# VH-VL binders against q8ixk2r445to577: the designs that were tried, part 155

Target 1, 133 residues: q8ixk2r445to577
Amino acid sequence: FFGMLQNKGLTDYCFDYNPPDENQIVGHQVILYLCHGMGQNQFFEYTSQKEIRYNTHQPEGCIAVEAGMDTLIMHLCEETAPENQKFILQEDGSLFHEQSKKCVQAARKESSDSFVPLLRDCTNSDHQKWFFK

## First folded at step 8 (VH-VL)

Design i4 (framework fv_zigakibart)
Fold by OpenDDE, second read of step 9:
Structure i4 (fold): chain C 133 residues (1-133), chain A 119 residues (1-119), chain B 107 residues (1-107)
Amino acid sequence: as target 1 above (133 residues)
Amino acid sequence: QVQLVQSGAEVKKPGASVKVSCKASGYTFTGYYMHWVRQAPGQGLEWMGYINPNSGGTNYNEKFKGKATMTSDTSASTAYMELSSLRSDDTAVYYCAREKYGDYYFDYWGQGTTVTVSS
Amino acid sequence: DIVMTQSPSTLSASVGDRVTITCRASQDISKYLAWYQQKPGKAPKLLISAASTLQSGVPSRFSGSGSGTEFTLTISSLQPDDFATYFCQQYYSYPYTFGQGTKLEIK
C-alpha cells in the first residue's frame, strides 16, 4: 500500500511530513494536513516489514514511536524494522502499533487548530480508521 | 497552569559539579520535551540540548557534550541537568524550557538558575 | 550552525512609537522562527512562532513577518511594558540557535 494515508473520521486529512530541512528528515513529528497529494509530503508506503515508510528521500524514513510517547516521529529505516516502527494496518482500517498496543488516532493538536496522529487506546472510532488513497 | 520551577542559585569552584533541577507541574511531564538553555552574563541564549522524559533519550548540542548531562525523574516530574568540570565560563543562568513536541519552540520556561563559578 | 543576527543590538524608543527589530539567518530557515521577550532577571517569554503566529495572550500590537533569511518583529505602538530584550530563535535544524538579542530601551 502506498500513497496518501487518509483518515476516515477526520475527513480530508492525511498523514503529512514536512521536515524543516529536507536533508535532515528524521526527528520530527508526523502531522495531519488536508489531503492535497502534491509533493512528497503526503506520500507514504506500508511495507511488508510493517513499516510506514517515508521513501521520497534518501536515506528513507520510517515512522516510529519512542518509548512512552504517543506521537509519531520520523526515524531512519533500518534493514530490520525495529519494534517501535512496526504497525499493523488492519482490514477494518485501524492502524495498530504493535509495541505500544495502541491505535493511531487523528487528534487535535493542543496548541493550534492543527491535527496530529496520536497513539490511543484502540476503539471503533472512525478517527482511528485509515486508508491509502 | 503550567509551571517550571528550578532549583536555587549555585556557587561553585572550578572543577566542581552542579546539578540543576526543573520541576514541572500543570501538565503531563512525559508528554513534552524538556530543553535546557543557558545565558551567560550580558549574553544571548544558547541551546544546550533536550531530554525526552518518557524514553530518557537526549540530544545535546555538540558544544555541551561531556559538559552537561540531562536526566529526568518521571515520578517527580522533574528534569535535571548536571554540569561537570565547571569553569569560569560556565557561569550563566540556566533555564529549562518546555517544548510541545512538533512545535520546536519553547512555550514555557523555568525561572532560571544562576550558576556562578569562581575560585 | 545557523547563525542568527539581530539588528539593532540596542534600540531607544518612546511610548507610542512603532519599532521594528530584524533577525537574519545565515541560511534559509523557511518560517521556523520564534520571537521571545525577556525582561531583566526573568525568563524569556514566547511571543511569536512560525515567524508570524502570535501566541495566546500576547498583545496584538506585536506582529512578526518574514521567511527565508530575513524576519521582523514589529511593535505597532510601544507600551511601557514592552521595554525589554527581544530574541529570535531558529528551529529549522539542530542545534537551535538564538539571535544575540535586541535591547529595547526608553528614549
Scores: ipSAE 0.024, ipTM 0.674, lowest interface PAE 5.6, mean pLDDT 93
Fold by ESMFold2-Fast, scan of step 8:
Structure i4 (fold): chain C 133 residues (1-133), chain A 119 residues (1-119), chain B 107 residues (1-107)
Amino acid sequence: as target 1 above (133 residues)
Amino acid sequence: QVQLVQSGAEVKKPGASVKVSCKASGYTFTGYYMHWVRQAPGQGLEWMGYINPNSGGTNYNEKFKGKATMTSDTSASTAYMELSSLRSDDTAVYYCAREKYGDYYFDYWGQGTTVTVSS
Amino acid sequence: DIVMTQSPSTLSASVGDRVTITCRASQDISKYLAWYQQKPGKAPKLLISAASTLQSGVPSRFSGSGSGTEFTLTISSLQPDDFATYFCQQYYSYPYTFGQGTKLEIK
């Protein structure tokens, strides 16, 4: 699957990544931004290695969650995906981060009006359901 | 300290094109999206679209697709909006307005550029 | 497109008055609404984001409330500098849309 990764509960919002500096393309947080339908910063690929890959920049980035954290950050992709970069996309749309045993949920970023994907305890909430458009 | 300074007023004939500039200063240009909003005389505000100066990616209001072209020059910290095939109903004040990536609302606006289209 | 309707279109008031401006969305926009002030010949200035978050440097007499489809901007004690046109804007969905504006005039 590839395309814009959209949330079922927080409709009209998509995974979005825009590094603030072209010389620093990794290490920043993935956010949710209004879906515009044109790919660009919202184009992601779900790979056979269970990666969520961002390939609009070079080198290619892969979404990861650092140990003890709940935020999704952009990291460099590796030949063999490390545990912190593996997400299991279920048929119901849940994105399960196996290393942490948590699910990706659309949530409001603390102290801001922005939305971000965060790891949370798994529920059947539509805010934890994602699909490629 | 944050400033968005736009180019001066333009008077154009129908069928011409116009390119408005918006020079940013006082912040990291690539950390903010630049939106364009127009206001016809005595009318409300109309969103035209935005450009992401970091990537050059654009998102247009469907009404302005094929009519407006947004570009940016990162080395000059300047955003541009070109409007083609001008008609009298394109007469308006054109504003640039910045959005901190992810906030959606416009915290700083340029002073506006008046574009008058008349025969 | 989401249609934003403001009421009243024109409001006459005196210094010291409490004034309320309403903005209605044609569909649920949650809290994703901003309020702007525009003085004659000037660019709009952001007053409030996310329906109720007052922007830095904006006087505390301004407040916003509401969610879903009905929103209000209140000025608790009108000052001379507050006579202006006020616009609401939804940023819930593309295209972004604005209300038609409420012109606040001296009574």
Scores: ipSAE 0.256, ipTM 0.791, lowest interface PAE 3.8, mean pLDDT 90

Design i40 (framework fv_zigakibart)
Fold by ESMFold2-Fast, scan of step 8:
Structure i40 (fold): chain C 133 residues (1-133), chain A 119 residues (1-119), chain B 107 residues (1-107)
Amino acid sequence: as target 1 above (133 residues)
Amino acid sequence: QVQLVQSGAEVKKPGASVKVSCKASGYTFTGYYMHWVRQAPGQGLEWMGYINPNSGGTNYNEKFKGKATMTSDTSASTAYMELSSLRSDDTAVYYCAREKYGDYYFDYWGQGTTVTVSS
Amino acid sequence: DIVMTQSPSTLSASVGDRVTITCRASQDISNYLAWYQQKPGKAPKLLISAASTLQSGVPSRFSGSGSGTEFTLTISSLQPDDFATYFCQQYYSEPYTFGQGTKLEIK
């Protein structure tokens, strides 16, 4: 699967990664933004190792969650995917983070009016359901 | 200081095209989406669509698909909105307005460009 | 499309009054609502985002509240510069839509 990873509950929002410096793809938080259909910062690939990859022409960026955290951060991809970079996209659309046993949910960022994907206890909420367009 | 400066008023005949410009200054042009909003005389505000100047990607309100074309020139820090096949009901003030990436509201607006379509 | 309805369409008030303007969404938009002020012949100016977050440089007499489908803009002590048209806007889903506007005029 590859394309825009869109949320079922926030119907117009997609995974988005737009670092301030495109040459420094590591260490910044993944956000949600209005789906624009242009690829680039919204183009992700779901791999057989259960990774969500950014920069498919140069497969260096992989989404990860650090221990004890609930935010999705861009890390360098590794030859063997570490557990913190594995997400199981289930048939119901849930995106399950195997290491933490939590699900990715569309949520509001801190006190701002922007959205980010966060780890939360798994539910049947549409805000936890994702699909590739 | 952030400024969005739009081109001057236009008077066009039905069937003509018009291209409105919006020159940005005081910030990194490619760091913000540029939206276009119109306001017909005595009416409310109507969202037309946006362009991402960093990628050139656009998204249009369905009502304006095939009617409006949004482009940008990164070297000039200028966004453009072109309307084709003008009709009298296109008479309006057209605004550009910026949206900060990751913020979904319009924090700065251009002064507006009045487009009058008359026979 | 989400329909935004403001009330009243016109509000007459005096300097020093406390005034409230309401905005209703045709469906739940959480707190994805902005308020704008527009003076005659001028572009709209952002006052409030996320239903209640006052923007930098906006006088503290302005405040916003609400969530879901019902929202309110309040001016605690009306000043001469506040006579303008006020618009709400939802940014929960595309197409973005605005209320019809509330014109605040001198009594």
Scores: ipSAE 0.008, ipTM 0.550, lowest interface PAE 10.0, mean pLDDT 85

Design i41 (framework fv_zigakibart)
Fold by OpenDDE, second read of step 9:
Structure i41 (fold): chain C 133 residues (1-133), chain A 119 residues (1-119), chain B 107 residues (1-107)
Amino acid sequence: as target 1 above (133 residues)
Amino acid sequence: QVQLVQSGAEVKKPGASVKVSCKASGYTFTGYYMHWVRQAPGQGLEWMGYINPNSGGTNYNEKFKGKATMTSDTSASTAYMELSSLRSDDTAVYYCAREKYGDYYFDYWGQGTTVTVSS
Amino acid sequence: DIVMTQSPSTLSASVGDRVTITCRASQDISNYLAWYQQKPGKAPKLLISAASTLQSGVPSRFSGSGSGTEFTLTISSLQPDDFATYFCQQYYRYPYTFGQGTKLEIK
């Protein structure tokens, strides 16, 4: 699967990554932004290694969850996907993070008009359902 | 069947405190946010804040910081809201309301608890 | 805070009428709007989420539309059970805010 990774509950919002330096793409948080389908910021790929890959740049980035965190941060992809970069996109649309045993949920930042994907306990909420478009 | 059952009406004097309870049933208590919304007589609805029963995390409307304290008891599937330093303008019906994680709207409500503050 | 303004504040109508209630947001809230129905002495009941998503069990005569700053709740053919107060709620950002309400009463 590849393309825009869109949330079902938070209508018209997609995974978005826009690093300040295109030559230094790691270390920043993946956010949610209105789906526009333009540019490279919203193009992701779900791989056979269970990675969510940001492959519009070289080296390629892979979404990871750092220890103790609930945010999605861009790391470099590795030859063998590390445990903190493994996600399961299930048939029901839930995006399950294997290591944390939590699901990716569209959430709002406190005191902000912006949204981010966060790890939360798995529910049947549409805000935890995702699809590629 | 999802149900939110709140404690009974309260009559308090100014300066007193009151603690309202909201007992949840019919669903996994820790899997949903519990919000509190008040409604003054003849007025609209006002969001006060929420608690995440799973983590204990809270988020208050700035207006109610210092006024309202939200807690929960997972073993009892019950959410609580305490109002301190009650004033006459705290007179209202207080509702607990459930939110599916991430929905941000309220699919089930308690029946409401009337809190009356008068001298 | 985002201010939600409903119109009209009071609406008189008859059974069978088509009625429309409007909710305006002080800023763009996309489609993050819910509609509730409240009867006297009762808690609000969720009717519509995401501006236009009808909740399960809600009669199909109810519908919601709009995006951005303008939203409408429509009852295609008013029934006796529909006389109540209706509220809109934005959940675009904290703090969540409600419209002041529209009381739908019998003419």
Scores: ipSAE 0.018, ipTM 0.628, lowest interface PAE 7.4, mean pLDDT 92
Fold by ESMFold2-Fast, scan of step 8:
Structure i41 (fold): chain C 133 residues (1-133), chain A 119 residues (1-119), chain B 107 residues (1-107)
Amino acid sequence: as target 1 above (133 residues)
Amino acid sequence: QVQLVQSGAEVKKPGASVKVSCKASGYTFTGYYMHWVRQAPGQGLEWMGYINPNSGGTNYNEKFKGKATMTSDTSASTAYMELSSLRSDDTAVYYCAREKYGDYYFDYWGQGTTVTVSS
Amino acid sequence: DIVMTQSPSTLSASVGDRVTITCRASQDISNYLAWYQQKPGKAPKLLISAASTLQSGVPSRFSGSGSGTEFTLTISSLQPDDFATYFCQQYYRYPYTFGQGTKLEIK
């Protein structure tokens, strides 16, 4: 699966990653931004290892959630995906982070007007349903 | 301090092109999207599009596709907006305005560049 | 495209007055609305983001409220510096769109 990872409940918003420094691709939070259909910052790959890869920049980044946190942060991809980088995209559109047993939900970021994907207890909310466009 | 300084006023003939510049200072140029907004005399504001200086990627309002071209020069921290095939209804003040990526609203604006199209 | 409509288009008021400007969106924009102030010959200045978040350095007499399709900008006690044109802007969907503006004039 390749493309824009769009939210069913928060219509017209997609996973987006734009590091402020192109020489420091990792360590920043993934956000949600208006889907623009131009690829670049919104082009992600869902892999057979259950990774969400960002390969617009080199080296490739993989979305991860650190222990005890709820934010999705860009990390370096590894040859074998670590558990904190594995997300199960289920048939109902839920994006399940197996290590934490939580689901990715579209939520408002408190420090700005941005929306961000965050780990939350799994529900049937459309804000927890994602699809590749 | 954040500043966006635009090029000076232009008077052009119908059919000409004009290129407006917007020089940024006081922040990391590639960390912010640069939007362009038009204001015709005595009228409201109209969004034209934006450029991502980090990638060079652009997103245009459909109304301005084929009319406006946005570019940037990262080494000079300058964004550009070129209008082609000028007509009298392109007479307006053109503003650059920055968006902190993901915040969507425009926290700082250039002073504006008046473009007058007359024959 | 989302159409933004402001009311009134022109408002006459005196120093010390409480003034209210309304902005309506043609569809639900949640709270993705900004308010800008523009003085003659100058660029717009951001006053309020996210419908109600006052920007640093903006006097506390300015306030914003609303969500969905109806939004309000209020100036609790009008000062001489407040005579200007005010614009609302939605940033919920592309293209971004602005209201037609409300010109606040001396009564």
Scores: ipSAE 0.305, ipTM 0.786, lowest interface PAE 3.4, mean pLDDT 90

Design i42 (framework fv_zigakibart)
Fold by ESMFold2-Fast, scan of step 8:
Parts: structure tokens; C-alpha cells; sequence
Structure i42 (fold): chain C 133 residues (1-133), chain A 119 residues (1-119), chain B 107 residues (1-107)
């Protein structure tokens, strides 16, 4: 799958990543922002290795969750995907993070009016359901 | 023709309360957050908080908790900001500003209401 | 709180000049930055959102750039209407915070 990764519950919001420049594509948090339909910073690829790749800049970025954290951070992609970069996109739209055994949920960031994808206990909430547009 | 029209200037004595209004027109009032921003004389801008007119939910800057109260009247398309127990350091221009849900920045501002607290 | 620092605090320029105003965030705010123009006795007016998106009705001589912690507002050819105070604002984290302002004055 590829395209804009949109939330079913927060219906106008898509995964979004806007790094400072091409040499500093890693280390920043993935956010949710209004879907604009133009790809660019909202264009992601779901790979056969269960990665969510950001291909707009070189080198390519892969979404990861660091140990003990619940936020999604952009890391450099590796030839063989590490466990912290693997997400299972299920038929119902749930995005399951294998290493933590939690699901990606659209949420308001604490102390912020920003929306971000966060790891939470898996539920049947539409805020945990995602699809490529 | 989006407009945010605020109430007129107020002069108050210490210990009084003041309620500033911000009347919205030209758009669907419940589709946008309403923020309040303070500007003390000769100083910069300070974010005070916001109200979601659709739900009545509020979020305050910690600095203004207990001092400011935000409310809204959907039928009148009007947002309110009340300051209690006024002190001289509450003297400032108070602005309302709207945010389209999820945009986070302020695309339209009220003209400002000057609140002067003096004896 | 995220501290926003603008430089210079005051800038003297002539009509036709290219002017630049810098805004620095105390931590990474990605592109969650807006620029506002404020004339004496008036409310701020939004010029640029998301660091570089020019707002409808704002003259094309205004442009914004930057991401992360360093941002720049540029006026390519200064006009008489542009003498005002300019503020940057981050909306990455609560509380939302503004720079102290840059006052653009006639040289």
C-alpha cells in the first residue's frame, strides 16, 4: 500500500512528516495534520517488511517507536527492518506495533493542541483505524 | 466577510471583574476554536487559552488559570473572557482570535479590547 | 515553555530594501510557526502559516522559510505599508508562545 495514511475516526487527518531538511530527516515526531491530497509530506509506503516508509527525502525514513515510548519517531530505514519499525496493518484498519503489542491511535498530544499518532492498548475505536487514500 | 467584533474599552478599579465579548459573524461559529491573547502596554503577545464553542471545552495557559474564565453563547455567536480580582498588572489589550479546527494558527483577530486597571 | 527569540529587536530600513527577520525556538517545533504583522493600535494580521505558507491576500513580497529551530521572514522589496512590528508564534506545544517582536522602522 502507498499514499496518504488517513484516520477513520479523525476523518480529515493524515500521517504527516515535515523534517527540517534532507540531511536531518530523522529524530522528529510524526504528527497528524489535515489531509491535503497532494502527497509530499503526507505520502507514505507500507512495505512487505511491515515498515511505514517516508520516501520524500533521501535517505528514506522509517517510522519507529523507541523502547518505553509511545510516540512515533522517524528513523533511518535499514536493509532488514528492526522490530521497533514493524507495524501490522490489519484488515479492520488497526495498525499493530509488533514489539510493544500496542496499536497506533490518533490522539491529542499532551500539553499541545496538535494531534499525533500514539501507541495505546488495542481497542475497537475508529481512532485506531487507518487506511491509505 | 469574516468579522470578530469585541466590546469597548473598560476602566476598572483593583478587585473588580471585567467581561470582554467577541462577536463572530460571516462563518459557522461552532466550526472554529476561539483563542484569547493578551498584550500588556509596550510588550509582546501572550496566549491565554481557547474555548471550543461546539463543546464548551476550554484549555487555559497555566499562567491565567483562576484569573480568566472563557465561555461562549452559540445562539449569539459570541465568545466571552472574564477577568476576576483585577490588579494593575492586568492592564492590557485583550484579543480574541479564531482557529480553524486543526490548523492551530490564528487567521482572524478581533480589534482588541483595552482593559485599564487603576485607582 | 518554548521560548521564541527574534532578531533584530528593531530594524531600520528604506523603501525598496530587502529585509530579513529571524526567529529561533528553544526546541524543535518542526514547521509549526506563524508570522504576524501588527501596526500601531491595531490587531495582529496573519501573514504566513506553517513556516512558509503565504496567506491569501498577503503580498508576494513576503516569504517565510525554515524549520526546526530557525525561521526567517523576508520582505523582498519593502513598501511604505510594511513598517510595522512582526511577531513569530509557535503552535507546536502549549502554551503557545510568541517572539518578542521586531519593529521595522523607516531609516
Amino acid sequence: as target 1 above (133 residues)
Amino acid sequence: QVQLVQSGAEVKKPGASVKVSCKASGYTFTGYYMHWVRQAPGQGLEWMGYINPNSGGTNYNEKFKGKATMTSDTSASTAYMELSSLRSDDTAVYYCAREKYGDYYFDYWGQGTTVTVSS
Amino acid sequence: DIVMTQSPSTLSASVGDRVTITCRASQDISNYLAWYQQKPGKAPKLLISDASTLQSGVPSRFSGSGSGTEFTLTISSLQPDDFATYFCQQYYSYPYTFGQGTKLEIK
Scores: ipSAE 0.006, ipTM 0.526, lowest interface PAE 12.2, mean pLDDT 85

Design i43 (framework fv_zigakibart)
Fold by ESMFold2-Fast, scan of step 8:
Structure i43 (fold): chain C 133 residues (1-133), chain A 119 residues (1-119), chain B 107 residues (1-107)
Amino acid sequence: as target 1 above (133 residues)
Amino acid sequence: QVQLVQSGAEVKKPGASVKVSCKASGYTFTGYYMHWVRQAPGQGLEWMGYINPNSGGTNYNEKFKGKATMTSDTSASTAYMELSSLRSDDTAVYYCAREKYGDYYFDYWGQGTTVTVSS
Amino acid sequence: DIVMTQSPSTLSASVGDRVTITCRASQDISNYLAWYQQKPGKAPKLLISEASTLQSGVPSRFSGSGSGTEFTLTISSLQPDDFATYFCQQYYSYPYTFGQGTKLEIK
């Protein structure tokens, strides 16, 4: 699977990664932004190792969640995917983070009008349902 | 009322650099992307790139990579565009323009900053 | 890059005239097109987004149509305030590109 990872509840929003410098593609938070259909900063690959990969720049980035955190951060991909980089896209559209046993939810960022994906307890909310477009 | 107020006109010699500012008011600065567009005398509009003030992330038109640098100061609600190694063909009016998240078109524009590069 | 071409480059008209400006994209951009008005010495002003959506505060005599590669801006009954340069812009893909502009001048 590859393409734009879109939210069912926040229907116009997609996973988005806009690093501040092409020399610094890792260490920054993944955001949600209106789906533009152009790929690039919204183009992700879901791998057989359950990674969500960002391939626009080298080295390739993989979405991860640090222990005790709820934000999705871009990290370097490993040859063998570590547990904190594994997400199961389930049949109902939920994106389940194996290590934390939580689901990715579209949420408003309190310090601005922007939106971000965050880990939350799993529910049947449409804000926790995702699909590749 | 939404306003984008830009710094005043600049006259520079070839090889110099110039930094144009765009101060935003009347809205949440981090809620909108800030784009830069230039217009050479008697010519059309040319998109240079944008900055996301919330993340500091930038996207440049390939033509301006290594030439233009976009930054922002969230505490001052101000966006900046610095142009290096100025040439005579950089003479233009430079505009900042606001994009609401994912709208892509520009609903508010700054008044423009004239940059003249002459020997 | 997507090339945007406007026709005509200059248009002479009289108050009360119906005027039409066209914009062509070098590839399919769906409805991701905006129209801007620019008066001498001023910044551009957004008139129409998504090819046909009139912006709040813009007079109803302005209308936009088209999709794909062919787009049209129409002013149904030209007023003195409408003499300006008009630009189309695609926002389908980066880099964003503008047409060369159509200067609407008094006949």
Scores: ipSAE 0.006, ipTM 0.531, lowest interface PAE 12.5, mean pLDDT 85

Design i44 (framework fv_zigakibart)
Fold by ESMFold2-Fast, scan of step 8:
Structure i44 (fold): chain C 133 residues (1-133), chain A 119 residues (1-119), chain B 107 residues (1-107)
Amino acid sequence: as target 1 above (133 residues)
Amino acid sequence: QVQLVQSGAEVKKPGASVKVSCKASGYTFTGYYMHWVRQAPGQGLEWMGYINPNSGGTNYNEKFKGKATMTSDTSASTAYMELSSLRSDDTAVYYCAREKYGDYYFDYWGQGTTVTVSS
Amino acid sequence: DIVMTQSPSTLSASVGDRVTITCRASQDIDNYLAWYQQKPGKAPKLLISAASTLQSGVPSRFSGSGSGTEFTLTISSLQPDDFATYFCQQYYSYPYTFGQGTKLEIK
């Protein structure tokens, strides 16, 4: 699958990555932003290796979660995807992060009205259901 | 400003069905999830599920799957909750409650609809 | 399911008292907790969201605190209008669950 990765519950919001420096795509948090339908910073690819790949800038990035964290961070893609970069997109739309055993949920960022994807205990909530548009 | 107005009280026999309505006004109906919560006489609140009026998508508490059906009519700005195969323990006040999408909590509630099931 | 345990079940107090109601979640819910007030024959009214955010129009004598699994609702100086049943609710994960309620009654 590829396209804009949209939340079923937070229906106008999509995965978005807007690095402040296009020559340094790693280390910054993935956010949720209003879906604009133009690809660009909202264009992601779900690969057969269970990566969520960001193809808008070079080099290509892969979403990862660092140990002990609940935020999704952009890392460089590896030839063989490490466990912290693997997400299982399930039939019900949940994104299961294999290494942590948690699911990606649309959530409000601390002390802000902004929204971000965060790892949370898996539930049947629409805030944890995602689809490519 | 924001109002949720529910249908009137219902008295039903066991085995019947009942459909409760919740008419929204004062905001964009499709911008907010509508939840249903019940309260049995003298008891606490129990979450039943929600409908997303923008997509028609629903999510039910496992306890109410196959029992409750949630629908909405965007043109009428009205949400519905239907209970089938009524039993005496379905006697309760049923509330609709608005979840501002992305905010997750209930900021406005309907006045409640009393459903009494008696034989 | 996340179980919400609320205490006490009933609380007798006098006007002017400082009262506290506690709510405990069976697992970490961060700050995804709301407090509601319900008067007899009426629908619940939202008082506090995100554990500590006082809603517009709610008197400043109400405050909420806590994070993770332990939460409190405090009324700093009880007024006659405050005698009601109070419910906590987690909205961290579905199914949403409520505490059993604390009935605040006149002593």
Scores: ipSAE 0.006, ipTM 0.534, lowest interface PAE 11.2, mean pLDDT 85

Design i45 (framework fv_zigakibart)
Fold by ESMFold2-Fast, scan of step 8:
Structure i45 (fold): chain C 133 residues (1-133), chain A 119 residues (1-119), chain B 107 residues (1-107)
Amino acid sequence: as target 1 above (133 residues)
Amino acid sequence: QVQLVQSGAEVKKPGASVKVSCKASGYTFTGYYMHWVRQAPGQGLEWMGYINPNSGGTNYNEKFKGKATMTSDTSASTAYMELSSLRSDDTAVYYCAREKYGDYYFDYWGQGTTVTVSS
Amino acid sequence: DIVMTQSPSTLSASVGDRVTITCRASQSINNYLAWYQQKPGKAPKLLISAASTLQSGVPSRFSGSGSGTEFTLTISSLQPDDFATYFCQQYYSYPYTFGQGTKLEIK
């Protein structure tokens, strides 16, 4: 699948990655932002290795979660996807992070009104359901 | 079964502080935000803010910054809301309310704690 | 802040009546609106989320509709248990705000 990864519960919001420096693609948090329909910083690819790739800039980035963290950050893609970069997009729309056994949820960033994807215990919430547009 | 049980009614003098508790049971306490909402006598509902019990992070309504302090004790599955420098217009019923696993609305509410500020 | 305005502030009705309460937002909130019922001396109870999603255990006579800035709560056939105050709440942005409430009382 490829395109904009939109949340079912937070209906106007999509995965978004806009690195502040085009020469430093990695190390920043993935956010949720109003879906604009133009691809670009909201264009992601779901691969056969269960990666969520950001390929708008070079080198390509892959979404990862570091041990003990619940935030999604951009890392460099590796030849063989490490476990922390594997997400299983399930039939019900849940995005399951295999290494942590948790699901990606649309959530408010603490102390602000901005939205981010976070790892949370899996539930049947629409805020944990995603689809490519 | 999800339950939110709040501490009992309080009567305080102006200038005092009050700390209201909200004990959660029947779910994983650290998995849900806990919000505080007040209701002055005969008035509507006013959102005060929330605490994330997992991180201790808080988000306050600007109106209550410097007035309310939200904390939590994960070992006791209890959230707290303290009001300082009480004035008569702080007289209200204070509710804790759980945010439904990131759905942003409140699926379970505590029974409320009446705080009366009188001379 | 987003201002939520309900109308009417009070509504007198009889058992069996169809009752409609409206809620207006000062700016678009998409469908991020919840409806709560509050009885005297009790905490509010969630009835409807996402403008139109009826919560489990809430009678089917309750329904919600609307999007953007105008929303309605309808009770198709009023029962004695329904006399209460109803509040709408936006959860589109912080601070969360509530309507002033609509008191539904016996005619």
Scores: ipSAE 0.007, ipTM 0.584, lowest interface PAE 10.2, mean pLDDT 86

